# VHH binders against Methionine aminopeptidase (map), part 5

Target 1, 301 residues: Methionine aminopeptidase (map), of Saccharolobus solfataricus (p95963)
Amino acid sequence: MTEDELNKLLLAGKIAAKARDEVSLDVKASAKVLDICEEVESIIIENKAFPSFPCNISINSEAAHYSPTINDEKRIPEGAVVKLDLGAHIDGFISDTAITISLDSRYQRLLDASKTALEAAITNFKAGLSIGEIGRVIEKVIRAQGYKPIRNLGGHLIRRYELHAGVFIPNVYERGLGVIQSDSVYAIEPFATDGGGEVVEGKSITIYSLKNPNIKGLSSRENELIDFIYTRFNYLPFSERWLKEFSTNVDELRNNIKNLVKKGALRGYPILIEIKKGVVSQFEHTVIVKGDSIIVSTKSL
Key: E = the ipSAE of ESMFold2; O = the ipSAE of OpenDDE; V2 = 0.75 times the mean of E and O plus 0.25 times the DockQ between their complexes.

## First folded at step 1 (VHH)

Design a35 (framework vhh_ozoralizumab_d1)
Fold by ESMFold2-Fast, scan of step 1:
Structure a35 (fold): chain B 301 residues (1-301), chain A 122 residues (1-122)
Amino acid sequence: as target 1 above (301 residues)
Amino acid sequence: EVQLVESGGGLVQPGGSLRLSCAASGFTFSDYAMYWVRQAPGKGLEWVSEISSSGGSTKYPDSVKGRFTISRDNAKNTLYLQMNSLRPEDTAVYYCARGYEDLMRYGEFDYRGQGTLVTVSS
């Protein structure tokens, strides 16, 4: 990792933390999820970065993968537990961060469980340590507070223009995941729940990424959309809201997206819901491992 | 009942080639990203290749890029790894693994096969 690369990672982290911390103050009952996520994304762009993936707002038993759609009217319910998950990139150098905001004081301990697990994971994070040991630390902290970690969600290695780069950081002990490497970037993201400790797929899909740009048998318009997506987003996740320059016809966009998913050119990401409909909390930071140093790029202030 | 069965390992000299196969059963193979991972003696598990559910996208770490090629035949429910220019450090048990494509996770494996041993030595 060069100093220029490190500086881009640090700036992307600072911008994401700024957007997260400012917009989290607007997470209130009756607020539109669309307004919240468009504010996050506008702050990132105004600071000369780009979103590394669409702002996620996941409520109560939803753990991940809801990003608002075009003209989305969804509002935050009274007493909601809200996960705000966002990221920025500069020239493909990525940050990824999340916090949970509770509008219901009964869930404060659930929030503390995942927040304290993140802090413990970062404290123990070092080059050469088995990745499974981070999962052990996270699991121990969450279970000690009377909750379950979500076993089939976790953090990940990040590379340039690769949000999830092929290494999983678990929320429970797992063998065989390798060791933490120096000159590497990781997201660490504990999830805690009062439910069963596992997510399942729901029916809604609001986030997509390019899967195969070379599918045979596409129409000219479908190929134009693929080229547009690759040029602007690479293989990073994107929202239909970001395709307005390609077409202002919402029905055309949605039909093309559905067809490209069906044909295998795009990947869709269904929302993830706790298996017993338990409430979910999540906190997340991006950490940079540089020799013996651990740098939390997305920390506040 | 989900099963992944690797084959094709063996002893090979440095600079040689091997092709590994993985026969999948008990799930809809074409719905899942697939991976090759390896474990060298005395070391942890290392990811060595990824292929998308359609076969159109592949990824490799720098250690094997240009030497290894992953492919799949969805009609036969079979995953392959072509390994060229083998080095002593490629000695490992090789596993095929099923990923959680739909969960926005890239390195999580819910099933691994029994493995096939590759030994690169003179």
Scores: ipSAE 0.007, ipTM 0.238, lowest interface PAE 9.1, mean pLDDT 88

Design a36 (framework vhh_gocatamig_d2)
Fold by ESMFold2-Fast, scan of step 1:
Structure a36 (fold): chain B 301 residues (1-301), chain A 122 residues (1-122)
Amino acid sequence: as target 1 above (301 residues)
Amino acid sequence: EVQLVESGGGLVQPGGSLTLSCAASGFTFSDYELAWYRQAPGKKRELVAGITSGGSTVYMDSVKGRFTISRDNAKNSVYLQMNSLRAEDTAVYYCAAGWSEYHLGTPDYDYWGQGTLVTVSS
């Protein structure tokens, strides 16, 4: 890792933390999810970064992957437990962070479970440690509070223009996951629930990424859309809301996206829902491993 | 266009060894995670071993210490070295390639091979 690369990672972390902390104050009953996510994304852009993925607002039993659509009318319900998940990048150097906001005081212990698990995981995080031991720490903390960790979700290695770079940081003990590497960037993201401790895919897809730009037999307009996506987002996740410069015809845009997913040119990310419809909490930081140093790039200022 | 082609399966005695190979074409191999799955008759398909683009590995508990997954990006190939084979290792073995936000072993791997049969019997 060069000093320039490290500086970009740190700045992306600070910008994401700023957007997270400022916009979390606007998470209230009746607020439009579209307004919240547009505010997050505008703060990131105003600070001369780009979103590394669309702002996610996942409510109650939704664990991940809801980003508002064009003209989305969805509002935050009374008493909601809301996961606000966002990130920034500078030249592909990525930050990723999340907090849970509860509008219902009955869920404070559920929030504390994933929050204290994140703190414990960071305290134990070091180069050379087995990745599965981080899962052990997270699981122990969450279960001690009387909740279940979500076993099929976890943190991940981050690389330039690659949000999920193929290394999984579990929320439960697992063997054979390798060791934490120096000069590496990881997201650590405990999920806790009062449900079954697993997620399943729901029906809604609001987030996409480029999967294969070289599919044959596409129309000229479909190829133009692929070129637009690659030029602006590379292989990072994107929202239909970010395609407004390509087309103002929402129905045409949605039909093209659906067709490109079906043909394998785009990947869709289904909403993830707790298997027993349990309430889910999540906290997440991006950590940079630099020799013996662990730098939490997304910590509050 | 995209292909995963498994080879190396066959009949082997208990305690024996086999090396499975999977040759990939039609995608940027180095960017993808690779996995070996297996399915025995009447059972669900299960993850045996996985390897990320960065080289991190995962193994099913019953094969740890006996099986080793590896990749060769220059040859666009992934391998499963199987030692100390047991009758319960008998299955069709599948090569899979993809990327997932979940733990390795999700059914949303992008590409799958046709499978190669491994029979462990005297």
Scores: ipSAE 0.005, ipTM 0.239, lowest interface PAE 11.0, mean pLDDT 88

Design a37 (framework vhh_7ubx_2)
Fold by ESMFold2-Fast, scan of step 1:
Structure a37 (fold): chain B 301 residues (1-301), chain A 122 residues (1-122)
Amino acid sequence: as target 1 above (301 residues)
Amino acid sequence: QVQLVESGGGLVQPGGSLRLSCAASGFTFSDYAMTWVRQAPGKGPEWIATISSGGSTMRDDSTKGRFTISRDNAKNTLYLQMTSLKPEDTALYYCAKSYDEFMGHWSDFDYRGPGTQVTVSS
């Protein structure tokens, strides 16, 4: 990693942390999820970065993968436990961070479980350590608080223009995942629940990414949309909300997206829901490993 | 420690052939699907092909008929045979251990090695 690359990673982290911390104060009962995520994304852009993926707002038993749609009217329920998950990039150098906000005091221990697990994981994070040992630390902390870690979600290696770059950081002990490398960037993201401890796919899809831009048999309009997506987002996840410059016809956009997913040009990411409908908490930071140094790029000032 | 080491790249003239290798260690190679991905200068990563643990292959239509993915489980090695190479094939080629999207991974391909450079030029 060059110093220029490191500086871009640090700045992307700082911008994401700023957006996260400022907008979290607006997470209240009856607030529109669309307003919250548009505010997150506007702060990132105003600070001369781009979102590395669409702002996620996941409520109660939803763990991940809900981003507001065009003209979305969904509102935060009273007593909700809300995961706000966002990221920024500068020239493809990515940050990724999340916090949980509870509007119900009964879930304070659930939030503490994943928050403390993140802190413990970062404290133990170092080059040469087995990745499975981070999962062991996370699991121990969450279970000690009386909750279950979500076993089929976790953190990940980050590379330039690659949000998930081939290494899984588990929330439970797991063999064969390799060792933490120096000169590398990782997201660490414990999930805790009062449910069953795994997620299943729901039916709603609001987040997409480019999977294969070289599918044959596409219409001219479909090829234009693929070119638009690649130019603006590369292979990073995107929202239909970010395609308004391509078309103001919402039905046209949705039909084109649906067809491109069906043909294998785009990937859709179904919402992830706790298997027993348990409440989910999550905290996440991006960590830069540089020699013996561990830098939390998304830490609050 | 999971390690993937790519080799076999180099400078080749249009119409030429190359065979890329990926040596795998630190995991039970035969239990995993393996993938080849390339990244051309100024472009994002492009999936080329995946081979399952059982030997079934999935290929990108743009390189279908010119590139063949194969594996040798006894040697823990993945191969990409490339024929009829074009200037557009110039890229850094990576091999990757495939991950299940149910595990929260948003990409079908993941990089593990430094890659091997292929340059197609006269």
Scores: ipSAE 0.000, ipTM 0.164, lowest interface PAE 12.9, mean pLDDT 87

Design a38 (framework vhh_8h5u_2; at its last look DockQ between E and O 0.01; V2 from the best seeds 0.00; counts 0 for: pae E 18.6 > 2, unsure alone 61.7 < 65, placed apart)
Fold by ESMFold2-Fast, scan of step 1:
Structure a38 (fold): chain B 301 residues (1-301), chain A 123 residues (1-123)
Amino acid sequence: as target 1 above (301 residues)
Amino acid sequence: EVQVVESGGGLVQPGGSLRLSCAASGFTFEYSSYAMGWYRQAPGNQHERVAIITSGGSTNYPDSVKGRFTISRDNAKNTGYLQMNSLKSEDTAVYYCAADYTGWKYGDESDYWGQGTQVTVSS
């Protein structure tokens, strides 16, 4: 990792932390999810970065993969437990972070479970350690609080313009995942629940990424949209809200997106919901591994 | 070497049944971070997921096959299955077994693909 690359990772982390910490204060009953995520994304852009993926705002049993749509009217319910998950990048050098806000004091222990698990995971994070041992640490902390970790969600290796670079950081002990590498960037993201400890896919899809830019038999307009997506987002996840420069016709955009998903050019990410509809908490930081040193790029200042 | 081998396809009449198998080598379903999924591709279409089973045993199906298809896994034999009942002509496709990352935040949908097994539902 060069000094320039490290500086971009650190700045992306600082910008994401700033957006997270400022906008989390606006998570209140009746607030529009669209307003919250547009504020997150505006702070990132105003600070000379780009969102590394669309702001996720997941409520109660929703764990991940809800980003507001164009003209989204969804509002935060009374007593909601809200996961705010966001990231920034500078020239593809990525940060990824999340915080849970509870509007119901009865869930404070659930929040503490995933937050304390994140802190314990970071304390134990070092090059050469088996990745499964981080899962062991996370599971132990969450179960000690009387909750279940979500076993099929976890952290991930991050590379330039690759949010998920093929290495999984589990929330439970698991064998065969390899070892933590030096000069590498990871997201660590414990999820805790009072439910079954597993997510399933819902029907709603609000987040997409480029899967295959070389599909044959596309219309000129479909190829123009693929080129637009690649030039602006690379293979990073994106929202339909970010395609307004390509077309102001919402029906045209949605039809083109659905067709490109069907043809295999785009990937859709279904909303992830706790299997028993249990409440989910999540905390997440991006960590940079440099030899024997660990830098938490997304930590609050 | 990571490999999956699909088998069990064939020609059946509408209303018939088939059981597909996916034999894995080079990785194990026990303690796997991956869900195992079945995908299909008909001529002129891209791959669509028809079933997924997580490492914990939870299953998901699209409306087009829900109630007719059942996915399962045998960790001891490192083998996954798709039981297909009440088959329709629109189920005609090549069926593929793949590791599935959809339970991960923005992970890749399919990691390992075999050669597939042809299912034809006709007359």
Scores: ipSAE 0.092, ipTM 0.520, lowest interface PAE 4.6, mean pLDDT 88
Fold by ESMFold2, look of step 2:
Structure a38 (fold): chain B 301 residues (1-301), chain A 123 residues (1-123)
Amino acid sequence: as target 1 above (301 residues)
Amino acid sequence: EVQVVESGGGLVQPGGSLRLSCAASGFTFEYSSYAMGWYRQAPGNQHERVAIITSGGSTNYPDSVKGRFTISRDNAKNTGYLQMNSLKSEDTAVYYCAADYTGWKYGDESDYWGQGTQVTVSS
């Protein structure tokens, strides 16, 4: 890892932390989810970075993978438990972070479970440690608080322009995942729930990424959209909200995206919902492993 | 101000090779935020994309040139390259490089095109 690459990772982390900490204060009953997520994305852009994926805002039993759509009117309910998940990148050097805000004080212990699990995981995080042992640490903390970890969600290795680079950081003990590597970047994101401890796919798809830019048999317009996506976002996730300069006709745009998913050019990320409709909390940091040192790039300013 | 300039065109026999260069000036690749692309236009045709490389190094090619053309970039020199191998008479065209802002920006008119360099493939 060069010093320039490290500096970009650190700056991307600071920008994401700034956006997270400032915008979390605006998560209130009746606020539009669109306004919240656009504020996150605007702060990132104003600070000379780019969103590394669409700002996620997931409510109650929604665990992950909802980002507002064009002209979205969804609002924060009274007493909501809200996961705000966001990231920034500079030249593909990525930060990824999340916080839970509860508008109902009865869920504070659930928030503490995932937050304390994140702190414990970071304290134990070092090159050479079995990745499955991080899952053991997370699981132990969450269960000691009387909750369940979500066993089919977790953190991940990050590489340049690769948000999910093929290594999973579990929320429960697992064998055979290898060891934490030096000179590497990871997202650590415990999820806790008072439900069943597993997510399933819901019906809504609001986040997409490029899967295969070389699919044959696409129309001229479909190829133009693929080129637009590839040039602007590479393989990073994107929202339809970021495609307005390609087309102002929302129905046409949505139909093109749907066709490209069906044809295998794009992948969609369905909303993830807790299997028993339990309430979900999440906290997340990006961690840089450098020699014997651990740097939390998304630590509060 | 902001410019891209192509060079390296010329006359080549079928099966031969050429290497085109695209030099950018008036901005730096300090942020590595610009994609660079190569396009060509033969008389009577619209521009055809032949290669693109993102700021992160990802590349894409249409079937007409895939396996024969290779795009690359040197961010420190603000320069992109197109290596063209196994050239055919059908590759005869004016070749243009373009730089495009890869950040999210509504209504952006930041694309920069060169004036072109002629490639002629003839026996």
Scores: ipSAE 0.000, ipTM 0.131, lowest interface PAE 18.6, mean pLDDT 86
Fold by OpenDDE, look of step 2:
Structure a38 (fold): chain B 301 residues (1-301), chain A 123 residues (1-123)
Amino acid sequence: as target 1 above (301 residues)
Amino acid sequence: EVQVVESGGGLVQPGGSLRLSCAASGFTFEYSSYAMGWYRQAPGNQHERVAIITSGGSTNYPDSVKGRFTISRDNAKNTGYLQMNSLKSEDTAVYYCAADYTGWKYGDESDYWGQGTQVTVSS
């Protein structure tokens, strides 16, 4: 990791933290989720970065992967537990962070579970440590609070222009996941729930990413869209909201996206729902492993 | 409800080939961020991951099977495959398909697990 790379990572983290901390205050009952996410993304852009992925705003039993669509009228309900998940990148150097806001004081303990777990994970995070041990730490903290960790949703390795780089950071102990590597970047994101402790795919998809730009048999227009996506987002996730310049016809755009997913050119990310419809909390930081040191790039100023 | 079902196992001579299938339900390979892995367990041994494929198509193999085994997916059929070539006696085991979200999980720690299919390599 060069100094320049590190600086970009740190700046990206700072920008994401800024957006998170400012916009989280706007999470209120009856607020439009679209307004919140557009504000997040605007702050990121105004600070000379780009969103790492579309702003996620998942509510109650929605654990992850809800991002507003074009003209989305969804609003935050009364008493909602809202997960705001966002990230900024500079030149592909990515930050990823999340916060949970509860509009119901009864869920404060649930929030504390995942938040405390994150702190514990970061405290124990070091090069050479078995990744599974991080899961053990997270699990212990969450369970001690009387909640369940989500087993099949957690942190991940981050690489340049690659948000999910294949290494999973679990919320429960797992063996054989390798060790934490120096000169690597990880997202740590404990999920806690009062439900079953795992997520399933919902029916809706609001986030996409380029999977295979070299799919054969695409129409000229489809190829144009692939090029448009690649040029602007590379392999990072995107929203249909970000494709307005390509087409103002929403139905056409959605059909093209759907077809490209079917053809294997794009990947869709279904909304993830807690299996027993339990309420979910999440906190997330990006950590940079540099030798024996750990830097949390998305920490608040 | 997520379910995985393995098939394609059987008796084969050393040097032979088999192709295992894993039919998945409750999630889709086409849209999902799920990783799918093949694991095997010989009597008295722990589960061993012999292949994994991520939602993005990245694959990984242990040295014991690298170059001989190939994992793949057919999204249209929502089915995973394990092509096993140059089989050896030490490959004899029950083979399982497992899936989890974003995971490189190992062994029986996987979220979703099939019933397995027996593979026997013997002369």
Scores: ipSAE 0.006, ipTM 0.264, lowest interface PAE 12.2, mean pLDDT 91
ESMFold2 (binder alone), look of step 2: mean pLDDT 76; pTM 0.765

Design a39 (framework vhh_7d4b_2)
Fold by ESMFold2-Fast, scan of step 1:
Structure a39 (fold): chain B 301 residues (1-301), chain A 122 residues (1-122)
Amino acid sequence: as target 1 above (301 residues)
Amino acid sequence: QVQLVESGGGVVQPGRSLRLSCAASGFTFSEYAMGWYRQAPGKQRELVASISWSGGSTNYADSVKGRFTISRDNSKNTMYLQMNSLKPEDTAVYYCAAELPYGMSYQDYDYWGQGTQVTVSS
């Protein structure tokens, strides 16, 4: 890791933390999810970074993968438990962070479970430690509060222009995951629930990424869209909302995206819902491992 | 090192049965959802069946419902696909996949087997 690379990681973390902390105050009953995520993304861009993925805003039993669509009219319900998940990048050097806001005080213990699990995971995080031991720590803290960790969600290794770089940080004990490496960047993201402790795919897809830019048999317009996506987002996830410079025709965009997913050029990420429709809480930070030190790049200022 | 090894493919007549196995190693098998995918020549890879980490939940493609059964034995780190009433349209390479815990990533699955050929000839 060079000093220039470290500085970009730190700045991306500060920008994401700023957007998270400022916009979380606007998470209220009847607020439009579109307004919340557009505010997050605007703050990131105003600070000379780019979103590393579309702002996710997931409500109650939704755990992940809902980003508002073009002209989205969805509003935050009364008493909602809301996960706000966002990230920034500078030249592909990525930050990733999340906070849960509860509009119902009865869920405070559920929020405390994932929040204190994140704090415990960070305290124990060091080069040379078995990755599965972080999962053990997270599981112990969440279960001690009377909740279940979500076992098929977790943190991940981050590399330049790679949000998930092939190493999983579990929320339960797991063997064979390797050891935490120095000069590496990780997202740590405990999920807690009063449900079954597993997510399943819903039908809705609002987030996409480039999978194969060289697929044969595409129309010229489809190839133009692939080139636009690669130029703007590389292989990072994107939202249809970010394609307005390519086309203002919403039906054209949606048809092209759907076709490109079917042909294997794009990947779609279905919304993830707790298996028993239990309420989900999540907290997340990006951690930089530098020699014997750990730096929480997304910590509040 | 993570490995998924498929077995049980072959050539069969229409109406017969095959049982595919997927032996998993190098990860905690009981914590991952598993799936079977297939790819026929000139066609896209498609999900055939999936099974939750506990085996308590299963999902099937409409084309195989009532004919195929997915199961797992967590004590043996093995997933199975029982394929009954096979049709020529079932001819494909069948792939075992461990469904990664979900996240924003390039890859839905990092753990794929090499595939096993199933040919239903009439």
Scores: ipSAE 0.007, ipTM 0.261, lowest interface PAE 9.4, mean pLDDT 88

Design a40 (framework vhh_7ocj_1)
Fold by ESMFold2-Fast, scan of step 1:
Structure a40 (fold): chain B 301 residues (1-301), chain A 121 residues (1-121)
Amino acid sequence: as target 1 above (301 residues)
Amino acid sequence: QVQLVESGGGLVQAGGSLRLSCAASGFTFSYYAMGWYRQAPGKQRELVAAITSGGSTRYGDFVKGRFTISRGNAKNTVYLQMNSLSVEDTAVYYCATDQGYWMSGTEYDYWGQGTQVTVSS
C-alpha cells in the first residue's frame, strides 16, 4: 500500500463514519427509508467521496441488501431494530461500516452482543493470525450474551473497486480460511440474532452490480446503459436511484435492469432474511492492516 | 485453507452417465453455495449447476433436465449426476464455492483443480 492509497482509505473511512453518525440520529419511527439513505449518500458526496455501495437499511429480520428504490414509500415501523450499512470510496479506495439502532429498549442486549463482538474482534485483529480465530472470538462474545451469530454472513477482504475481494471473515470458528495479511483492508461485521443463526434469500432485489460488460447480443441502448454503469460505478454495487441521469423513465430503467440481469450482464443481490424471522443486529468497521499497525478507518471522531 | 477436490470424471460413451463428486475442506461446508462449471478447449468457462446452502438449484440451459446437482452436508461433498451425455458435454469440470458474505450462488471465489469428462460418439 502507498502513502497516497493509505490516505484515501483513511479519508473514505472518516467520511463514512461522519455520514453514519449524523444520519443514525434521524432513524426514528415513521421516517422514510428513502430520506435516510438519500441523506447518507448526500453527506458522502458533499464531502468529495462517492458511495461505495447503496445505503442499506434493513429492518428487524432483514439482515442485509435492502436499499430504497425510486419513490420508495417504506417507513421505519414503531419499535423497529434498524441496520444502517453504508460506505464511501475515493478513487475506488473503499470504506464499509454499519450500526444498529433499536427503537425498542427490549433489544438493547441483542445490539450489545454484535457491538461487543466487533470490539473484541478488532482488539484481536493482527497480521499472521488465523482468520478462523476472529470467528471464534465473535462467536464466543455473541453466545455469551444469549444470542446466535449468523453463521453464513461475515466480513470480507476489500480491494480497490472490489467490495468483496474473495476472503471471508466468519462470525463463527472455521478452519482453513488463511491468515490476516499485512497491507490489506478488511471489513469486520458481526451479526447477532434471536432466531436460527442463518440467513436465506428473499425475493426483493434493490441492489445490482456489473457482472459482465461484454455480453454479446445486447441492443445499442443496453450497451449504452452498461457503459454508463461502468463509467459511474465500475464493478461496485449501485441502486436504480443512481441511474436518473441515464433515464428519468422509471419503467424503462426497471425493464432494462431486469433484462440485463436475465442476460447475465448485471448481478442482483436479493435481500437476506433470518431463517426463523429472528431480529438481527449488526455492527461493522473497516480495518487497515499496515505492517504492525491496525487502523480502524471508520471509527467515530 | 479452502480446498476442493473433484473426482468421478473419465471416458464415457454418448448416452451414458457419470457422477462427479467434490470433496470440500477448510470451511464450514453447509453454510456456502457450491457450483459446477465446465470449460471445453478454446471456450470460456460456463455454469453447469449451482446449489445454495439451503438447497435451491440453478442449471445452465444446455444441461437442464439431464444433470442434477445435490449436496451431502454430512460428508462435505457436492455431487453432479450427469445423464444422457453427449459429445458436447466433453470438458474439464470444476467445483467451486462462494465464500463471500452474499449468497449469490452465481459468483465463486474458490475453485478445484478440475476433472476431465470425455464423451465418445
Scores: ipSAE 0.000, ipTM 0.185, lowest interface PAE 14.0, mean pLDDT 88

Design b01 (framework vhh_7d4b_2)
Fold by ESMFold2-Fast, scan of step 1:
Structure b01 (fold): chain B 301 residues (1-301), chain A 121 residues (1-121)
Amino acid sequence: as target 1 above (301 residues)
Amino acid sequence: QVQLVESGGGVVQPGRSLRLSCAASGFTFSSYAMGWYRQAPGKQRELVASISGSGGSTNYADSVKGRFTISRDNSKNTMYLQMNSLKPEDTAVYYCAADWYESGYRDYDYWGQGTQVTVSS
């Protein structure tokens, strides 16, 4: 890792932490999810970065993968437990972070479970350690508080323009995942729940990424949309909200996206919902492993 | 409708070999990275091997490296796991899976039903 690369990773982390910490104060009953995520994304852009993925705002039993749609009217319910998950990048050098805000004091222990698990995971994070051992640490902390970790969600290796770079960091012990590498960037993201400890796919898809730009048999307009996506987002996840410059016709846009997912050109990310509809909490930081040093790029200032 | 169908499991003696197959349908197979997972009774599922959509990159768990070989034939929509020098500790249900490593979510909807491999003592 060069000094320039490290500086971009650190700056992306600071910008994401700033957006997270400022906008989390606006998470309240009746607030529009669209307003919250547009504020997150606005702060990132005003600070000369780009969102590394659309702001996720997941409520109660939704664990991940809800980003507001064009003209979204969804509002935060009374007593909601809200996961705010966001990230920034500078030239593809990525940060990824999340915080849970509870509007219901009964869920404070659930929040503490995933927050304390994240702290324990970071404390134990080092080059050469088996990745499954991080899962063991996370699981132990969450279960000690009387909750279940979500076993099919976890952290991930991050590479330039690659949010999920092929290494999974589990929230439970698991064999065969390799070892933590030096000169690498990881997201660590414990999820805790009072439900069954597993997510399933819901029916809504609001987040997409480019999967295969070389699919045959596409229309001219579909190829134009793929070129637009690649130019602006590379292989990073994006929202339909970010495609307004391509088309102001929402129905045309949604139809093209749906067809490109069906043809395998785009990946859709279905909303992930706890299997027993349990409430979900999440906390997340990006950590940079540089030699013997562990740097939390997304820590609060 | 995504479907993954495993075959090739069975009961074998230590030191023997098996070849598992995963037949895929309902999606553009060559666009998906694929993997083999296994789960022994009372143990967590573990990744055994993975292969990129093109077949140009492979990854193996340390416990199987040098003994198992993952491959795919995109013209037949089929992925394989060649398992050599089988050991009793390889006894598990083996699962075919897609997309596990391209997100922070492990997509159980893209998993097959599994095939049992038993290596007798």
Scores: ipSAE 0.034, ipTM 0.411, lowest interface PAE 5.2, mean pLDDT 89

